# Ledger of designs, part 285: VH-VL binders against q9vpl3

Target 1, 224 residues: q9vpl3
Amino acid sequence: RGKINIQRPKAPHYERARVVAVTQPKYPELPKAKSCFKTRAERTQQQQENPYNEIIAREVRNWLDHSRLVAFFHLSSITADDIFRVRVQLHKQNLHLKSYGSKIIEQAVKNTRYEAIVPLFHSNHCIVFSPDPEKTAALLRIVRRVPQMVLLGGIVEETMLSRNQLVAYAQMPGLHAVQAQLVQTLSQAPGHLIQQLQAHQNSFVQVLDVHAKNQMNEETPKST
Short names: E, the ipSAE of ESMFold2; O, the ipSAE of OpenDDE; V2, 0.75 times the mean of E and O plus 0.25 times the DockQ between their complexes.

## First folded at step 10 (VH-VL)

Design D71 (framework fv_anetumab; at its last look DockQ between E and O 0.39; V2 from the best seeds 0.00; counts 0 for: pae E 3.5 > 2)
Fold by ESMFold2, look of step 10:
Structure D71 (fold): chain C 224 residues (1-224), chain A 121 residues (1-121), chain B 111 residues (1-111)
Amino acid sequence: as target 1 above (224 residues)
Amino acid sequence: QVELVQSGAEVKKPGESLKISCKGSGYSFTDYWIGWVRQAPGKGLEWMGIIWPGDSYTRYSPSFQGQVTISADKSISTAYLQWSSLKASDTAMYYCARDEGIYESYYFDYWGQGTLVTVSS
Amino acid sequence: DIALTQPASVSGSPGQSITISCTGTSSDVGGENYVSWYQQHPGKAPKLMIYEVSNRPSGVSNRFSGSKSGNTASLTISGLQAEDEADYYCSSYTSSSTPYVFGGGTKLTVL
């Protein structure tokens, strides 16, 4: 119920659209003149298989293949100076802040076990990659001061973790030894424990599936 | 074992400068926040500010902004609290403390022994 | 400005349970924010007793427990002992400019 009448004008210093536009370097686009003179068939085919999208998608796959820690964040409005400062802080800890379009992420993870993450990238986002899963706690200490970065979940040692699971992982002592015990427990644990862990994972997947279905229904033309 | 060791007690006059130290050991100094907390004689705890030693990013309580300087030298795992001109009201015990919280959690898990600063004419 | 409210003092006999309250607002204690509790004996540095509302650090007796309801956090000490006599402070996040706000402190006396 709207008891409080919030009269908050949008201040010029916090232009959310401008901040979003500067958070990710983009590959230079082809000259506009080419797109203006192309035939319908060429435009349709170029849209379907833009070579710059595949180059960037390969970059994403390379990061995923070489990172033992991947964390996904929703990114609220943030200044270019602030996000740059955060990127530098993360880089000093071997944590690499990136952002990619949802279409590129979809192309990168197509036909992989990570295909279900695509709906996370329909809103403004960023991703942190690292070869060092032991840096999970350091990551979460740094982003704690960045309320614009809202943790959604992650991947640790090729295991998908929810937001709460990633936070719990970060607080465990002896990361590698504890991780080995967790994998062993999942392999031999009672069906109830396995179901509980899978339920958290399935809830994450269900959220992704519901979001994907809503997006597909909204964007897909009705067909008989 | 995590330990924070502060510099010794100080007796100063109004107008003098002072820099007190807090040396961390037994952990990765650049991976944890260090905060400073003031306790006036017979009074409660007041947060003054916090520093990320990895890049010296610093945030001050509004009550202490412009009154003190917080800094760190990560090469010797040491944080500092500094006054350019002490006042009699700066007489207090000063603690450094490590913040161990991650993501949305803010708490101090290890505290230094404290540095008593006395400012009188 | 916003401050966390604690009773100035509380007392109990050995073996009793006592509760120390810490009352704030929906912007600090009430919302999704965590609360921590610190014990301070005279002449000593504070010691963390409870973090994230109800978690105990290693080495803290299970006689100490924390909880939160509405805008009030509570520290409960069961089986009160003489060594529990100390000052107790709560702390909570309030805003990005004041991520640590302390209560005024509660002096626990063991009779």
Scores: ipSAE 0.240, ipTM 0.602, lowest interface PAE 3.5, mean pLDDT 78
Fold by OpenDDE, look of step 10:
Structure D71 (fold): chain C 224 residues (1-224), chain A 121 residues (1-121), chain B 111 residues (1-111)
Amino acid sequence: as target 1 above (224 residues)
Amino acid sequence: QVELVQSGAEVKKPGESLKISCKGSGYSFTDYWIGWVRQAPGKGLEWMGIIWPGDSYTRYSPSFQGQVTISADKSISTAYLQWSSLKASDTAMYYCARDEGIYESYYFDYWGQGTLVTVSS
Amino acid sequence: DIALTQPASVSGSPGQSITISCTGTSSDVGGENYVSWYQQHPGKAPKLMIYEVSNRPSGVSNRFSGSKSGNTASLTISGLQAEDEADYYCSSYTSSSTPYVFGGGTKLTVL
């Protein structure tokens, strides 16, 4: 009686193997333990479905719609204390510093005229809102306190501006000042024209006088 | 009209402390940077530092860091430059100036009349 | 160290046009458009003449103009007058820990 090799049992006859294969209890696949860690995709989906996010997104839309000045900043390794300090200074000027998640911003501006700003929010960022576009210069003066706040661009009077354009806008004199300057320039123009016209006439008269004097001197016979 | 008025000339000995002042008027004092500039006799202009009077945030030139203190009292629209211990080398004209620049633009549009500080033994 | 280099002196006759140069040692000096010029008469405080390369403050004569090419900013004074005799300083923004840098100054003499 051949010692049954318990370590390497001989494969059963093919007929027996078929019966064994059919009669093997199908154990229910252990439910793949849902990893306690929600996949990044699941987290992102849950965030999108969060009613709270919708509320915040609506808030962002409200700020955008009611602000005549919006400035976008990148935050590079800034401390909470520095942010607080600059926020206080901005607030004194009726400038409102806000920070929102990128997803919230995306949700807020989706299918709106502001959708173009989404690429600006891939990193740490903040937004400054103001009802007064004349505060742009004040904003940019205050922001000098925080080199970690890098200006990316903004919206002024519903127009998207690049960084350089926003700075240029801030440097422009107010409309009234420009008008005043224009009026002054226009008021001076006639005087200058008159002076130029008179100068030419005077020059002509002088030349004629010189010519007349020269002719008179030639006609005076040298009384020998 | 925007005006910066500085305190009068000072004659001091080495080792003495000094605080000079710059009073701003004709504008919102808290809304503009104030800078200090040194000019040694017969020499050029040297930036020392700036202050935001709104909260007294200050930046110094590396050459002047720890050598002087810049401060401001917004209640009286006055900026200060002070030394704890004067040196003979501190003899110079000191100007305060308002910075009109925005963001990366730095320039002084209004200047004080200057304060002459003479430090001699 | 970031430095602005100016000629020590420039001279011109009344009515002439003169130019004072300001050259940065680094491409970062002056940024794209952040050069200012100051006039200083003897015993007086500096006066802003040009800001942001080419802008004139109110009250500054149109005889003063500013330009920039590469790392060199220039102040041009046209129709030189006796009153223009002064020291002139350029200044620029630097991205370093020192946002302000002044040139060494140029003494302008009107002959």
Scores: ipSAE 0.844, ipTM 0.927, lowest interface PAE 0.6, mean pLDDT 87
ESMFold2 (binder alone), look of step 10: mean pLDDT 89; pTM 0.922

Design D72 (framework fv_anetumab; at its last look DockQ between E and O 0.37; V2 from the best seeds 0.60)
Fold by ESMFold2, look of step 10:
Structure D72 (fold): chain C 224 residues (1-224), chain A 121 residues (1-121), chain B 111 residues (1-111)
Amino acid sequence: as target 1 above (224 residues)
Amino acid sequence: QVELVQSGAEVKKPGESLKISCKGSGYSFTDYWIGWVRQAPGKGLEWMGFIWPGDSYTRYSPSFQGQVTISADKSISTAYLQWSSLKASDTAMYYCARDEGIYESYYFDYWGQGTLVTVSS
Amino acid sequence: DIALTQPASVSGSPGQSITISCTGTSSDVGGDNYVSWYQQHPGKAPKLMIYEVSNRPSGVSNRFSGSKSGNTASLTISGLQAEDEADYYCSSYTSSSTWVVFGGGTKLTVL
């Protein structure tokens, strides 16, 4: 009966999404088998049927607004135990590992300068948020043990950074060095700076698209 | 300011156990990887493995997997290299080194002074 | 078995520029992979001279430079001095993130 199917959606589906929207994300994370059970398509369908997508998107906006460091990763297949151990090490450094559906991310950054990040979330991913931009190096040292987390880029102090720019930022000693370099950069001619930022943004998106495609295409020959 | 101080030279016989140490100071010990590097007399450097002291996650070179144990005690900022049963071929200088590499980069920016291990009967 | 090939020795006169090569494969030296270089004087611990192909740590003379072309990395020492006489090792990793490898080492002699 298709009429019954239309009129009686599964109630637990809505209740789980509601809890996530109004409370902080649940901990601990699902076991690997349960995580694999809930595919990208299932998450998208659940979000489409849930009236509280805006509440979850507001949570993402709150993370973006309160985080001076945001890092985006593509996430290949990984055991629940391995990702849990990494999450614990990250949390000790005030680094918060999260994952959200592409539709939720799209709603969260709609009409903002960060709309360029939406393509990053069309495949399996994770995001690390932190109020502490000086923890970028710590983040990248910890994730080195996880080849399945492929760095795509990030946001530092409300500035979009490419993968290479984020790595370079992480290697700078202390906040003072970053502030000094930022001030020096702002002393450059305004027109040339605008052109460089536009070129970097286009290159950033292009590199991320190529990197995501390469990870999907190379999945069989190498672990990604 | 970063310093890695290793335990003193050891003279052992084949079959004996040994645990050598590497104490880090001048930095946050749990924020960096520690690697162990071997150098046999008159020979080159060989990477043995590394450890993340925060949770003792370890990774070994295939050449040394099962031959040694790498561990750490983060409460005293110390990493260890341990043998259950020494062989004469274990005679070498052993270095600990801090790995400052991030993401896809690996390099050792600070090295301990080395611990000479001599195994002979 | 070593994965990275270095010449066993090189020599040069004071003031000369010399280059030490480190040859591997596309899985360790080639492509976007990183290489580091270490100097070791007799009886001393190694010292990092170059990281990530071409970067110098603070306190390393600008006479030392690194580069890479194809599957070969190079350490160049300009204005050779007697104190540069030492063993030099390159290092990289294989395609799996579980293996760091050193070259066989190059003995630099200052004539």
Scores: ipSAE 0.542, ipTM 0.788, lowest interface PAE 1.9, mean pLDDT 78
Fold by OpenDDE, look of step 10:
Structure D72 (fold): chain C 224 residues (1-224), chain A 121 residues (1-121), chain B 111 residues (1-111)
Amino acid sequence: as target 1 above (224 residues)
Amino acid sequence: QVELVQSGAEVKKPGESLKISCKGSGYSFTDYWIGWVRQAPGKGLEWMGFIWPGDSYTRYSPSFQGQVTISADKSISTAYLQWSSLKASDTAMYYCARDEGIYESYYFDYWGQGTLVTVSS
Amino acid sequence: DIALTQPASVSGSPGQSITISCTGTSSDVGGDNYVSWYQQHPGKAPKLMIYEVSNRPSGVSNRFSGSKSGNTASLTISGLQAEDEADYYCSSYTSSSTWVVFGGGTKLTVL
């Protein structure tokens, strides 16, 4: 009686093997243990569905809608203290420095006129809001102290401006100042015109006088 | 009208301390950078540094870092330049000036009348 | 080190046009529109004449103009007058540096 090798059982006859293969209980695949770690996609989806994000997004929209000046900055390696100090100085000028996550910004501006700003928020960023567009110069003076704040662009009076355009805007005299200058220029124009007209007349009279004098000198017969 | 008025001429000996002043008027003192510029006798202008009077944040030229101290008292719209120990080489005219520039633009639109500092043994 | 180079002296006759150059050692001086010019009479404080390459402050004569080509900024004074005799300094800020630089100054003599 051949010792049944229990350690290496002889493969069953091919017919038996087929029957065994068909009759083997199909054990349900153990549910792939849901990795305790939510996939990046799942995290992103959960963040999108977060009611809190919607609230913050609404806040961002509110700031955008009520601000006449919005400036976008990239933040490089900056300390919290430096940000705080700048924030304080900005606040004194009624400039409000805020920082939001990129996803929040995307959600906030989705299907709005502000959607074009989304590309500006791929990195660390901050936004400065103000109800007063005249504060643009003040803003740009204050942020000079923080080289880590790099101006990307802004929105002034609902118009999107590039970095250079925003700087140029800040350098422009106020509307009233420009109007005043125009008035001054216009008020001076008649005086200048009169002066020019008078100058021509005077020159003409001088030429005529010279001509008259020359004619008189020619008519005086040399009394030999 | 915007005006910067500096303190009077100073005659000092080497090793003495000195603090000169620049008082701003006619504008919001805390809303503009104030710079200090040195001019040695017969020499050119040298930028020393800036101060933001709003919180006394300062930036110095590398050449003047640690050599002088720039400070401000916003309550009286006054900026200061001070030395702990004067050298003969500190003999110069010192100007304060308002920086009108924005962001990366730096230019001085109003200047003080200058303070002559003479350091002689 | 960022330096601005000016000619030591320039001269001209009354009524002429003269140009003072300011050349930066770095391409940054040419790339940035942040050059300013100052006039200084003997014993007086400097006066801003041009800012941001070509802008004139209020009260500055239209005889003064600024331009830039490459890394060289230029101050042009047209219709030279005796009162224009002074030292002129250019100044600039570069993004690579966090400090303001002045040129060495140019003495303008009106002959």
Scores: ipSAE 0.821, ipTM 0.917, lowest interface PAE 0.6, mean pLDDT 87
ESMFold2 (binder alone), look of step 10: mean pLDDT 91; pTM 0.937

Design D73 (framework fv_anetumab; at its last look DockQ between E and O 0.36; V2 from the best seeds 0.66)
Fold by ESMFold2, look of step 10:
Structure D73 (fold): chain C 224 residues (1-224), chain A 121 residues (1-121), chain B 111 residues (1-111)
Amino acid sequence: as target 1 above (224 residues)
Amino acid sequence: QVELVQSGAEVKKPGESLKISCKGSGYSFTDYWIGWVRQAPGKGLEWMGIIWPGDSYTRYSPSFQGQVTISADKSISTAYLQWSSLKASDTAMYYCARDEGIYDSYYFDYWGQGTLVTVSS
Amino acid sequence: DIALTQPASVSGSPGQSITISCTGTSSDVGGDNYVSWYQQHPGKAPKLMIYEVSNRPSGVSNRFSGSKSGNTASLTISGLQAEDEADYYCSSYTSSSTWVVFGGGTKLTVL
């Protein structure tokens, strides 16, 4: 904004006065002009961050779109050797341990149904992706050795699950058939739920019973 | 058809070494923890430790840390419990068991038949 | 070290219900910690009867049930039968460390 040029005396003029007007944009009321006067170092940093974030955010979106299982963990301090050994064991089960910045996650899920996951990334964290939702139990068996990885919740078949829901999901008998039933039921209107119950009575009742028991073990006041 | 088959009974003298085995079959051996449990004659069960066979990561009870070695050879689906120098107090039945617990849960769903180790002169 | 506390023995007549207790602390039995129960007949390996406080594995009779209140877990056997005569052990994960403890065991006698 030309307030700097107006407010600063034109005379006496110095060659450095022209440079100062370009290099010192942050004195009263130059909000738009200030961005034009940033140093090369600051602009380079800003440019590198923006394109990098967009590319990585697209990678995260791609993982989310192609993963039927996504699990979110808070990650406390852990040695590189320990986390590497766990990553190898997970990879053998088609479970892919990744870490992304919270800004990148925000950008990746913006305007999607997954926007609710953003608060999970306020602190140090990691994510596990897999195309195989039946590997949820395998995931939770492997991470048992890592107290530093604290399960926060996950996404199964495009449905958000809390920590306890994900653990309950992993332990259900006939996991694959029950997984499909549970996810479909959670995603349907009440009328559709009744139709599916009539067709899958035994499996559906079993899922509800397991779900209710896990809610009671979570110290919920209603137990329903 | 999960099975855990342990090596046969052993009679040893104090100071001798010993390695007993536990072979798992009917399931993916590297997908589950294997634990070891001791039962002295006429006494209760004592949890000794667990191993993740995929990379041989181990965790021991404080009571057994440094007194025994738990190991595994995933290529033959076998876990081991070994002593470098047996004591008479090591006389006990030793069980291996599969630990099916996930996340914060620990429990043994399948047990081996046990290996009786007798240490006396 | 210190095992979970169980009564040394309990007895009951056929058809009765009996309860075996397992008492620990807030760091092993209490809170959100899980407890499991094992049955052991003489000369046999233990068998899992209850896991995660109240869940029955496949093949375990519905006469067996588990519960927890405060720092005490309970195994209840209804409709007591002669074949239930065995030793019973509780087990829990200690949340203060990364290891499992067993109770001292309870001998159940069917009169």
Scores: ipSAE 0.674, ipTM 0.846, lowest interface PAE 1.3, mean pLDDT 79
Fold by OpenDDE, look of step 10:
Structure D73 (fold): chain C 224 residues (1-224), chain A 121 residues (1-121), chain B 111 residues (1-111)
Amino acid sequence: as target 1 above (224 residues)
Amino acid sequence: QVELVQSGAEVKKPGESLKISCKGSGYSFTDYWIGWVRQAPGKGLEWMGIIWPGDSYTRYSPSFQGQVTISADKSISTAYLQWSSLKASDTAMYYCARDEGIYDSYYFDYWGQGTLVTVSS
Amino acid sequence: DIALTQPASVSGSPGQSITISCTGTSSDVGGDNYVSWYQQHPGKAPKLMIYEVSNRPSGVSNRFSGSKSGNTASLTISGLQAEDEADYYCSSYTSSSTWVVFGGGTKLTVL
């Protein structure tokens, strides 16, 4: 009777193996211990359902709706102190610097005319709000203090502007100044036209005078 | 009308301290950068630095970093340029100017009349 | 280091058009850089003539114009007048620097 090798039992005959495989008690898979750490997806979902986020999103919408000037900035490794300092300077100009999470922004602008701004908020960002579009130049002067604030674009009078367009807007003279310039230009135009018309007339008269003089000189008989 | 008025000419000896002033008027002093520009006799313009008078934030040219101090008193709409110890090489005309530029644009639209600083032994 | 190079001197006759060049050492001067031009008469403070490459401040004659090609900015003065005789300086800020630089200046002589 061959010593049953207890350490390496011979594989059962294939028929026995099949029976054993079928008759093996299927133990319920131990519930995968829910990792104490919520997956990133679960955290993201919980953040979306957070009533607090809805409140903040509403706030963002309110700011967007009541602001005539909105500027978007990327923040590159800016310190809290620098942010505070610039915030104070902006506040003095009735410019309101705010920072919101990307999810909040997404929620806030979902199904609104502002939905196009969502891609701007994939990194650290801040938003400056103002009721006065004339403060655009002031904003951009102050922002020079913080090179870490990179202008991405903005909204002026409900129009989305690129960075360059926003800068260009800030450089434009006020409406009144432009109007004044237009009036001045228009007022000068008739004078110029008159001058040009007069110049042509004067030139014609001069040419005619020369012709008349030449004819008179030809008609004066050389009194021999 | 926007105007920058600088302090009068200065004659100093090497090693002396000096503070010259630039007073702005006709605009909101705290809403514009003020810059300082040096011009040595017979030489070109040299950008020294700028200050935001609203909170006295300053930027200096590398050449002037640590050599001078730019400051401002917003209460009297005045910017300052100061030396702790003058050198003969500091002999120059110094201009203050208002920076009208925005964001990445820097240009001076109004200039002071200049302050001549003469440093001689 | 960002440097702006100007010709030392330029001359022209009354009524002519002259151009003063300002060339940056960095390619950045031709890119997102803003160039300004200043006029300085002897014993006077500089005066802004052109800002942001081609913009003319109020009160500056339309005879003054600015342009940029590559890393070279140009100031053009048309219809040269005796009063235009002065030193001209270009200045520029680059995104790579945190300071403004001036060119060496160009003396314009009206012959």
Scores: ipSAE 0.859, ipTM 0.939, lowest interface PAE 0.5, mean pLDDT 87
ESMFold2 (binder alone), look of step 10: mean pLDDT 90; pTM 0.931

